VH-VL binders against Rusticyanin (rus). Designs and how they scored, part 4

Target 1, 147 residues: Rusticyanin (rus), of Acidithiobacillus ferridurans (p0c918)
Amino acid sequence: TWKEATLPQVKAMLEKDTGKVSGDTVTYSGKTVHVVAAAVLPGFPFPSFEVHDKKNPTLEIPAGATVDVTFINTNKGFGHSFDITKKGPPYAVMPVIDPIVAGTGFSPVPKDGKFGYTDFTWHPTAGTYYYVCQIPGHAATGMFGKI

## First folded at step 1 (VH-VL)

Design d07 (framework fv_daxdilimab)
Fold by ESMFold2-Fast, scan of step 1:
Structure d07 (fold): chain C 147 residues (1-147), chain A 119 residues (1-119), chain B 110 residues (1-110)
Amino acid sequence: as target 1 above (147 residues)
Amino acid sequence: QVQLQQSGAEVKKPGASVKVSCKASGYTFTSYGISWVRQAPGQGLEWMGWISAYEGNTNYAQKLQGRVTMTIDTSTSTAYMELRSLRSDDTAVYYCARDEYGYLPFDYWGRGTLVTVSS
Amino acid sequence: QSALTQPASVSGSPGQSITISCTGTSSDVGYYNYVSWYQQHPGKAPKLMIYEVSNRPSGVSNRFSGSKSGNTASLTISGLQAEDEADYYCSSYTSDSTYVFGGGTKVTVL
């Protein structure tokens, strides 16, 4: 179920991310981590994910951690999703990327200064994962990152 | 301020290729995509595809996949559209337009390039 | 044949309101709120009039408004003026990250 947030609430949620930025990587530590990802803010040139003000960063998460993910769609005019897969790029425009191990499903389009957000919990095993947007063509054109 | 300047008119024979350029100015080129849209004489608008000026990723209309190629040159802020195996029904005005992937589509357009395909 | 269906022509007198429909499918107009409208005067490139179904770019008159119900979007021009005489095209972003256009509507101000 998607909830709505105002811009100040979005800013507060973005600060709850527990990662540390180094270059194009965000590194998480501990047994419980909080990832806050946003679909690109209004005015950015392309649909992308932002974590900690980084475009589509690599996320380093301890295997076996409990990962609480918050995904916020701040991209005015655009629906998005945040879904985790073991399938790496390149991605086709269609069909839907399978398998998906965890994710949000499709967000509402932002309207009247309100932004949709949702939460899910994920328990990664060791390995390489990717977070992708399942809107057809979005991952194919670069809306994904590595975990 | 924001301008998309297109190359001049072209006359081609059937079977030839044409490459149209679109030089951007007045904004950060790599911050937007470029869509290509054509219009045959007396006909409506037909979308051909788009390219990301940041990554160079493309997505083409199914009808044109296999004979269209879109590229960018970030050093000159220029997008290119090449159409191969030209037919008489490719005669059209070809437009480039700035594009933010459905969010704010085609907010600035080039003036168009007339491509005439005739024997 | 266009992907989205528009009437070929609509006419009105100065001061009237006119509406242009744009009908698609659940994979385009019905899928997202990414319907846009363009005005084209003879010999000129199209101009964006409406995006995201109902939003106006800076500089576009508030006489232009957009709406959508199901698979049909509409452009309404209120207080019709001589300068509104042009071709109008709808467009929609699609479920496969492409664009489709309507066939265009010629607006005549009588």
Scores: ipSAE 0.006, ipTM 0.537, lowest interface PAE 10.9, mean pLDDT 85

Design d08 (framework fv_daxdilimab)
Fold by ESMFold2-Fast, scan of step 1:
Structure d08 (fold): chain C 147 residues (1-147), chain A 121 residues (1-121), chain B 110 residues (1-110)
Amino acid sequence: as target 1 above (147 residues)
Amino acid sequence: QVQLQQSGAEVKKPGASVKVSCKASGYTFTDYGISWVRQAPGQGLEWMGWISGYSGNTNYAQKLQGRVTMTIDTSTSTAYMELRSLRSDDTAVYYCARGWDTSGYYYMDVWGRGTLVTVSS
Amino acid sequence: QSALTQPASVSGSPGQSITISCTGTSSDVGGYNYVSWYQQHPGKAPKLMIYDVSNRPSGVSNRFSGSKSGNTASLTISGLQAEDEADYYCSSYTGSWTLVFGGGTKVTVL
């Protein structure tokens, strides 16, 4: 289910990400972590994810952590998704990326200064994952990151 | 009320540049995009390009690529369109118009009154 | 020439229905559901009448309706009135992050 936020509310939500930046990596600690991702945040290229002011960063999450993800679509005019898969790049334009282990599904398109956001909780097993956008062509053209 | 106020008419010589302004009021400027559309006398509408009020990113019509530049000044809620290397066939009324969304849903709900640009010697 | 094809003119009598076509290709009108229609009276800026193929903005009469079949979008004006006499333009997204207009149709109310 998607909720709506104004730009000031989006800025407040971005501040709730609990990670720490080192180079192109955002590192999380503790038993519960909060990841806040935005699709095409102002100043970031289309298509891309932003986490903690980084474009498509690698996310390092402790083994056994509970991961609370907030995903906000800030890309006016376009839908996006934030979906987690074990399948690494390269990604084909079609068909869709399978399997998906957790994620949001497709966001609404932002309109009139309102941005769709949703939350989900993920309980990963140890291993390498990727976050991807399932809109055809987006992951193929770079809208993904490593976990 | 929502308004787009455009700068006044301009007369230019071939080879000159013109910069038209579009001042927005009555809404949050960064929540919408601005399209520029022109219309030569007795002719139809021609889309020139679009600029995001949110990111400042632009997309221009292919035929104008290289001659047009669109910018915004968020401190004054103003969009600008500059057209360079003017030719006589650039004589037109130039409109700015508010897009509801920036690029996925392409429609213009509020229009400025237009700025006549005449290119002649 | 305009990217989208519209008839140059359409005429009707008060109370009649008229339809204006807007024909493109599979890379614009046929490929996307982003078609809008604008009304323009002489000396005035265009006014949005229809967006996203068939949606009416607040304040636009329900006598105006939009539809699309294949590569052709249509604007229908029912119960034609004298104030409907104007130029009408269609517009469509092109798949290249750009937008194009049709050549326009002059509606005459006889």
Scores: ipSAE 0.006, ipTM 0.519, lowest interface PAE 12.0, mean pLDDT 85

Design d09 (framework fv_daxdilimab)
Fold by ESMFold2-Fast, scan of step 1:
Structure d09 (fold): chain C 147 residues (1-147), chain A 122 residues (1-122), chain B 110 residues (1-110)
Amino acid sequence: as target 1 above (147 residues)
Amino acid sequence: QVQLQQSGAEVKKPGASVKVSCKASGYTFTSYDISWVRQAPGQGLEWMGWISAYSGDTNYAQKLQGRVTMTIDTSTSTAYMELRSLRSDDTAVYYCARVPLYDSSGYYFDYWGRGTLVTVSS
Amino acid sequence: QSALTQPASVSGSPGQSITISCTGTSSDVGDYNYVSWYQQHPGKAPKLMIYEVTNRPSGVSNRFSGSKSGNTASLTISGLQAEDEADYYCSSYTSSDTWVFGGGTKVTVL
């Protein structure tokens, strides 16, 4: 279920990400990890995800951690999703990405100065994952990152 | 260095259309939104609408819905505002203004064009 | 009338402080920090003086300050100078993804 946030609330939520930036990677530590991802944050290209003001960064998460994810759609005019899969690129224009192991589903389109956001909890097993947007064309044109 | 260069003054008859241009320079055009604001002689500022230079998405003031169209040409870094079915009360200075909505999540007008006077008279 | 309410005029003497109010609703001024203020001299385009209620762009004198309480934002000009004589407009982004302006305040330096 999607909630609504004003721009100041979005800025506050972005500060709650517990990761540390190292080059093009965001590294997390501890038993509980909070990932805050935005879809097309102001100043970033369509389509892209942002974590810690990094475009589509690699996320390094400790084995066995509990991952709390907050996803905010800041892209005026478009819906997006933040879905986690073991299936790596390339992705088709009309993607059928299987399996999806955790995620948000499709966000509402931002309106009235409000941005849709939702939270989910994910318990990864060790391995390589990808976060992707399942809106047609988005993953195919670069809207994904590595975990 | 940021500049918004607007087209020159126009004189139009009632019922005509006018298309005002706003050529941006000194920044990445697609990272900012453009708003259009008008001011009738001796009156206050009135917001007309905005356009994303990135996506081309628009939102118009309700009073102008159906008469205004805003467009962008990213190859020339130019925004356009076309107002149709002109009336005498559309006589105003028309400004384009930059909004750092997309670049910095700012909800304000940081740089303004010099304005284009549009006079509508019979 | 404009969507945001400002006094039509405010006057002061050099060195005094003056305050201009800007009153809206919860859907523009009240629930958000999107209020900005613009200075306009005759025949000129508006100039940004304050953004996001309290922030001053580089190059704007620290004599200009902004604040907000409930549905009313305020612009304060301290140490009033002759060059401050101008029209001042407040503006706010709204919950309808639009912008509104106040009616403008003429500041006269006596």
Scores: ipSAE 0.006, ipTM 0.538, lowest interface PAE 10.8, mean pLDDT 86

Design d10 (framework fv_daxdilimab)
Fold by ESMFold2-Fast, scan of step 1:
Structure d10 (fold): chain C 147 residues (1-147), chain A 119 residues (1-119), chain B 110 residues (1-110)
Amino acid sequence: as target 1 above (147 residues)
Amino acid sequence: QVQLQQSGAEVKKPGASVKVSCKASGYSFTSYGISWVRQAPGQGLEWMGWISAYSGYTNYAQKLQGRVTMTIDTSTSTAYMELRSLRSDDTAVYYCAREFYSDWGMDVWGRGTLVTVSS
Amino acid sequence: QSALTQPASVSGSPGQSITISCTGTSSDVGGYEYVSWYQQHPGKAPKLMIYDVSKRPSGVSNRFSGSKSGNTASLTISGLQAEDEADYYCSSYTYSSTVVFGGGTKVTVL
């Protein structure tokens, strides 16, 4: 299910995120929400997620919305995942974070100027969730955010 | 034509601040990052940090953390680097350089700005 | 105090091949494919010669080639010419997304 994108295509996909930035929070509205997350955009620290130009932001999504997630791995040399869980931090170095309620699984490692991306649809019920990377050590060292 | 134009030479006293500008032209400014690199007289290159012209995110060299601030003005396609609490060993030529995001490398450089710090 | 180790100088005659080494650690040169090489003539800004270990920008002669083995990257200049006389710097990205430079190598063509 993983597709390839060039950097200009990645930038175009990032513009499809429907959220509004306020401080360290990205707030979404409406019945259909599009979240576009990247793993380690060029210049951002390893490891981290970026959503709407923010590092590991809190995402506020209306309960009952249909959430379309696009995840792009822009971290040259490393694989990552974008997985949603109800389990909050702290995370173990060798995570078997479960339950995972929706997610991507492990991405390919970027090469030759091409970045792997995939999409999935998630239908949240009310509650607190976290998006995490399940590569060993990544969530434990900060690669996660709150929903 | 792709180019980076830097502001002119500066002479400062110890303890002062300096702000160097880097005006980009000939390309989509927000598609690249800008690195700042300095070179003391007769010495090698030292990376100071960089800023994403896309997001404004900054990442600074550890030894300069707290003394340096990098900013962008997308309306004028200009990057700025401010260095505070200047010391004599900050005397150097300061370069700005454009980076390829998908393939890391500084492919276009400004001509450099000489900053002299003396009493 | 450069983070990456380069020889201070390398010399050759026109037409020969020379190689410059750049040694780091598993957290920079060994850990990523982000090695770049820059050429600097006296009084001039550096010029990118190699990026991504082995890729050449448009306009850079194919006499310049890059490679990497473990924690050591190498720049090779074949068919050495007088105009190649310059300082050469390697650089690498690190696990903290910073850039570190080598101390530089003076290439003399005699």
Scores: ipSAE 0.007, ipTM 0.602, lowest interface PAE 9.0, mean pLDDT 85

Design d11 (framework fv_daxdilimab)
Fold by ESMFold2-Fast, scan of step 1:
Structure d11 (fold): chain C 147 residues (1-147), chain A 122 residues (1-122), chain B 110 residues (1-110)
Amino acid sequence: as target 1 above (147 residues)
Amino acid sequence: QVQLQQSGAEVKKPGASVKVSCKASGYTFTSYGISWVRQAPGQGLEWMGWISAWSGNTNYAQKLQGRVTMTIDTSTSTAYMELRSLRSDDTAVYYCARDTGEFYYGSGIDYWGRGTLVTVSS
Amino acid sequence: QSALTQPASVSGSPGQSITISCTGTSSDVGGYNYVSWYQQHPGKAPKLMIYDVSNRPSGVSNRFSGSKSGNTASLTISGLQAEDEADYYCSSYTSSGTYVFGGGTKVTVL
């Protein structure tokens, strides 16, 4: 279910991410982790994800944590998704990256200062994961990051 | 209501630097970007670069990479464009303009300053 | 070379419709719905007339309309008036996150 936010609400949500930035990595701690990801914040290249104002950062999450993810599409004119997979790059242009273990599905296209966002909870087992956009061609052209 | 006030005309010698200011009012400064566009006398519009007032991230025209720097001061709602190593062919009217970016609509440079004439001559 | 192609000039009579083309590539005009059009009178700053291919800002006459087919965007001015005599520029967002402008078209109202 997608909700709608104004720009001030988006700014407030971005501040709720609990990670700490070091280089190109965002590191989380504790038993409950809140990840806030955006699709193409102003000033960032199309297509990309941003967490803590970092393009496609690596996310380090503690083993056994409960992960609450908020995903906000800030890219006027385009839909995006935030989906988690065990499949690493390279990705095909075809729209399905399989299997998807958790995710949002396709966002609404932002319009006139309103932005779609949604939340999901993910309970990872230990291992390496990737977050990807399922819009055809987006992951293939770099819209993904490592977990 | 939306207004972009630019600094006054400048005369510079070749090899010098110029820094043009652009003070925004009438809107939330950090919700938009600022594009810089120049126009040589009798010539067309040339995009120079863009800065996000949200993140401070910049993207410059490849032709100007290494000679241009764009910055913002959010406390005064002011954008700056500095061009270094000036040549006579940098003589132009320099415009700042509000960029709607990805937050509103994707293609609009919707409100323009009145321009700053920079003359480069010996 | 990355600049968009426009005709240098277009002329028409009062009440006529005229169209200005703007041709790019699949990495700008053809790849995105992010085309804008600007009007510039002598000695003045440009004014946004059309954004996102076909949308008008508040206060812009409905005589101005935009469209796009493939790599070519078009601005149409219907009911041509003397005040429409100006230079018109198209612009597009690009795959590298930059903007490019067309060379400009001088519209003369005869």
Scores: ipSAE 0.007, ipTM 0.603, lowest interface PAE 9.1, mean pLDDT 86

Design f02 (framework fv_fezakinumab)
Fold by ESMFold2-Fast, scan of step 1:
Structure f02 (fold): chain C 147 residues (1-147), chain A 118 residues (1-118), chain B 111 residues (1-111)
Amino acid sequence: as target 1 above (147 residues)
Amino acid sequence: QVQLVQSGAEVKKPGASVKVSCKASGYTFTGYYMHWVRQAPGQGLEWVGWINPYSGGTFYAQKFRGRVTMTRDTSISTAYMELSRLRSDDTAVYYCARDYYGSEFDYWGRGTLVTVSS
Amino acid sequence: QAVLTQPPSVSGAPGQRVTISCTGSSSNIGADYDVHWYQQLPGTAPKLLIYGNTNRPSGVPDRFSGSKSGTSASLAITGLQAEDEADYYCQSYDSSLSGYVFGGGTQLTVL
């Protein structure tokens, strides 16, 4: 289910991320973690993800935490997805990256000053994961990060 | 009225650098990406790279990485493309063009002819 | 060479219809990136003619239309006029290059 937000609402949602930035890593703590990710915030290259104003950062999440993810597509003209996989890079243009353990599916394309967003909850087992965009070619050209 | 006004023609020797300017007016300069596209005489269009005037962020085509630098000055709504270590095959008309996240280049400058000769 | 393939030339008589093809691959048009078309009159900068596969900017006559299917796109020009003599370029984005790509251009001659 995708909802729509105005730019001020997007800015408010970005502030709900509970992580702390250190270099190119965003570190989370606590029993409940809120990750807020955007696709191509103003000033960032196409295609990329942003968390805490960092391009494709590594996300460090405590073992056993409940992860609430909000994903917002701010890239006018393009759809994106935020999907979590154990499969690491490199990624082919096609086929679709499988398996996906949690994620959003494809977002609507932003229009009329409105941006699509959705939420999901993820209960990871310990291990290394990656967040990727499933639009053909996007992960292959760098739209992914490590968890 | 959207307008992109480019600097005048340049003649350079091989090994030199050239810096082309593109002054924007008639819209919010920081609201749109600026692309640079070149066209050698009698040839097709070739994408060089883009700058996001809002952030100053840039991305360059692989062929030009290490030789091209794109910058902007928001106080005068002007974008710049500097190409270094010029070769004779860099002789081309260089265009700036505006883009709004949709990949279409909706307004173009009139072009700057850069001639590289010894 | 050019990443997107166009015929180098096309011709027609006044009042006729011509089409200009633009053939891509799975990393660009086949990956569902939009196709845009530009008209370049002799001695001038390119001008946006069609954007987002099928849309016309304000001021572009409805004689010009775009379409897209699979890995290819087409520009159709009906009711050809002498002032349509120009080079036409298609453009898209290529994920394998992480960059914007153009067709080689098609020179339209109105006989």
Scores: ipSAE 0.007, ipTM 0.523, lowest interface PAE 10.5, mean pLDDT 86

Design f03 (framework fv_fezakinumab)
Fold by ESMFold2-Fast, scan of step 1:
Structure f03 (fold): chain C 147 residues (1-147), chain A 118 residues (1-118), chain B 111 residues (1-111)
Amino acid sequence: as target 1 above (147 residues)
Amino acid sequence: QVQLVQSGAEVKKPGASVKVSCKASGYTFTDYFMHWVRQAPGQGLEWVGWINPDSGGTFYAQKFRGRVTMTRDTSISTAYMELSRLRSDDTAVYYCARGGLWDSFDYWGRGTLVTVSS
Amino acid sequence: QAVLTQPPSVSGAPGQRVTISCTGSSSNIGAGYDVHWYQQLPGTAPKLLIYDNSNRPSGVPDRFSGSKSGTSASLAITGLQAEDEADYYCQSYDYSLSGVVFGGGTQLTVL
């Protein structure tokens, strides 16, 4: 279920990301990791994800870790999703990317200074994954990253 | 002892380009965004854009898109702003300033005066 | 044109209180973005005076205070001193422009 956050709450949530930046990769360590992703964070191009002040970074997560994901839609006027798949690029405009192993589904469109956010927990096994937006055209035009 | 040291004043003709540098010291260069802000003589502050020194990612104010390019060199902790196709109304002091996406600018360079005249 | 509105000038005598307003809209201050204030002495770069609405950097006296309500913010200066003569700028963020925005600046005259 989607919850609503004010901008100060969004700023606080972004600080909960436990990753460490190295170039265009965000590396996580430990038994439990917290990934905080935003859709089209202020200053980032449409469409894109932001994680730890990086555009569509590669996320390096320990196999067997518990991953708590918070996804926030900060993009005025548009819905987005954060969904994890083993299917790599290129992505078609249509149809929907399948299979999805974990994710948020479609967010509400931000209004009245409030931003939709949701949380999910994911328990990855070893392997290569991708995070994608399922809105038609978004992944096809670059709204994805590697895990 | 955070310092932002900017290059010296420039005089240019309309149509030319100018490249201003900002050398950072006293902190980890890649931990903060570098913003560029200009101020025409007797006028207010105008935001130009930012660069993320870690990724090299940039974002420019709509007014400057197509004319401004921001780059950095992490080996010497230096950010650059290049403005092309200069006009007389680009005459301003150009500041670099340390900040985040929504954060305050806690340290500023002393500014680089760019004069564009025929 | 500045996105945030400030009065162009304000004046007071030593020891008095002055308030400088910064008026925004629903896409910036009204959306919850923090407001920051800068002091610019003649011939110098701006200096951070207040950050995140009401916080003071080390070295800024408590005579300077900031507040935010609705779509507006205010900088209050109590016990005015001659050294406070400067230009003051507010700054926030605007999500419709996806950029940093400044007020037009306010010149404070003391005496």
Scores: ipSAE 0.020, ipTM 0.636, lowest interface PAE 7.3, mean pLDDT 87

Design f04 (framework fv_fezakinumab)
Fold by ESMFold2-Fast, scan of step 1:
Structure f04 (fold): chain C 147 residues (1-147), chain A 119 residues (1-119), chain B 111 residues (1-111)
Amino acid sequence: as target 1 above (147 residues)
Amino acid sequence: QVQLVQSGAEVKKPGASVKVSCKASGYSFTGYYMHWVRQAPGQGLEWVGWIDPYSGGTFYAQKFRGRVTMTRDTSISTAYMELSRLRSDDTAVYYCARVDYGLYYFDYWGRGTLVTVSS
Amino acid sequence: QAVLTQPPSVSGAPGQRVTISCTGSSSDIGAGYDVHWYQQLPGTAPKLLIYGNSNRPSGVPDRFSGSKSGTSASLAITGLQAEDEADYYCQSYDSDLSGWVFGGGTQLTVL
């Protein structure tokens, strides 16, 4: 499931996100959208997600869209996950977040200049969701965003 | 340009406390962890702990828990390390050093503060 | 006690190559955490020499190179110069300790 990318390949993948930035929100349109999220781009605080060079932005996705998600772990030394849930913050240090409606599971730790990435498809119904990292301590210290 | 300017040398008696400062400039102070590393005379480097200047959160190496306290003042971009109940074997140069949240290496170091503990 | 193991000293003649080893365990280098190297000249603070196993910061000569394999890493210094006399430290992260770990340091003498 997990594939490997070099940093130039990561940068190329980040450009495939179809959203439009407005403040701290990334807004998507159409019946098929592509979300590209990274776990801790250089220069961003640990732990955090980045979409369009925004830390933990709110993602606005049309109800009924097909959402193709690419998640890349760029955080040297740590694993992360990108998991979607209806449960909002606050999150416990040892989170048991139910339900997880779509997600990646735990990434490999980046090494030797290679970064793990994976893709999944999600078909949201109308409602408020959150994307979170389920590594112990990460969501509790801010590694989440709103959808 | 990044600079970490540390307070001057200290001489303390066993049982006393010492508080070392590290003033950061040339970057966003809250964007990076600040770590403390010490080096006893003629010995190697030993990691003490870190503070997140953004949250004030801290984490200390097992050896120093209960004796070390790290704090910061964001209004003057300064981090502090206080070590209590000093022993002779706490004699060391204490360094502050910057670590990017996404990385695990010390990219900039302060010049060090010599703390001498003697009776 | 240092968590990572380095030889306490290494020596070479001017122009020669030396290699400094750094050995860890399954919870640090063996877990995939990068190895970084610092040079400490007498009376000075450590300076970042190699980061991310093999990358050089701006201003570090090509004579310095790093590599990593399994639970170990190596710093290679080619074309030894008198100015290279210093202590060299490796550093990684240990997941069992949840902390930053150093090697014991290697004193390089150019004879």
Scores: ipSAE 0.000, ipTM 0.530, lowest interface PAE 12.4, mean pLDDT 86

Design f05 (framework fv_fezakinumab)
Fold by ESMFold2-Fast, scan of step 1:
Structure f05 (fold): chain C 147 residues (1-147), chain A 120 residues (1-120), chain B 111 residues (1-111)
Amino acid sequence: as target 1 above (147 residues)
Amino acid sequence: QVQLVQSGAEVKKPGASVKVSCKASGYTFTSYYMHWVRQAPGQGLEWVGWINPNSGDTFYAQKFRGRVTMTRDTSISTAYMELSRLRSDDTAVYYCARDYSGYWTEFDYWGRGTLVTVSS
Amino acid sequence: QAVLTQPPSVSGAPGQRVTISCTGSSSNIGAGFDVHWYQQLPGTAPKLLIYENSNRPSGVPDRFSGSKSGTSASLAITGLQAEDEADYYCQSYDSSLSAYVFGGGTQLTVL
């Protein structure tokens, strides 16, 4: 289910990401980690994800951790999704990426100073994953990152 | 008490590079984004890009990619903008301006500007 | 050249009201991005006048007001004074360009 947030609330949510940045990687530690991802923060290219003010970073998560994901669509005028798959790039424009192991589904379009956000919990087994946007063409044009 | 003090006017030939500085005081330098905005003589304002002084991350307007580089030195609370391969139409006053979040918020304090003149 | 459209000039007499428009599109103001306004006196840097559509920074008199509707925004100046003679710029964000965008500016002349 999607909730709505004002810009100050979005700023507060982004500060709750528990990761540490090193280069193009965000590294998490502990038994429970909080990933806060945004779709197209101001100043970042369309389409892209931002985590901890990094464009499409690689996310390193400890084996066996519980992952609490918050996804916020900050891209005024456009919908996006944050979906996790084991299928790596390249991605076709169509069909949709299958299978999706966890994710948000399609966000509402931000309007009137309000931004859609949702939370989900993910319990990954060890391995390589990718986060992708399922809007047709978005992953194909670079809206994805590695986990 | 917030101040953004910019370097002095520069005169350059076409093809040269220029590096403008913006020294911040009166606030925590790493807590605010720094933007660069230019204004050609008698013309309007044009956004060039931003730097996050905490991380060093940058983002540039499409028009300036490949020619502009933004950096900072946190030990002296100073941001820099370097523009290369100068053309006569780069003649402008270059302003630094701060933004507390980088999230579509206003530019609440501006430097006094640095005039860069590009002429043969 | 400018992404947001403003009239190049407006004029009024002391004590009158003037309005300056700022017209955008579906990718900026129409997408819900806030509009900010700056005042630039001759020979000076721009100064923040209105932020987040209608808010005034400390020190800005209440005769300056902002509004936003649909794809457009407006700056109203009531009780016009000689010291208001300046250039006024609107500013927003454009999601299709991934860029901060400005209006072309409006020169206010006090008669």
Scores: ipSAE 0.006, ipTM 0.558, lowest interface PAE 10.8, mean pLDDT 86

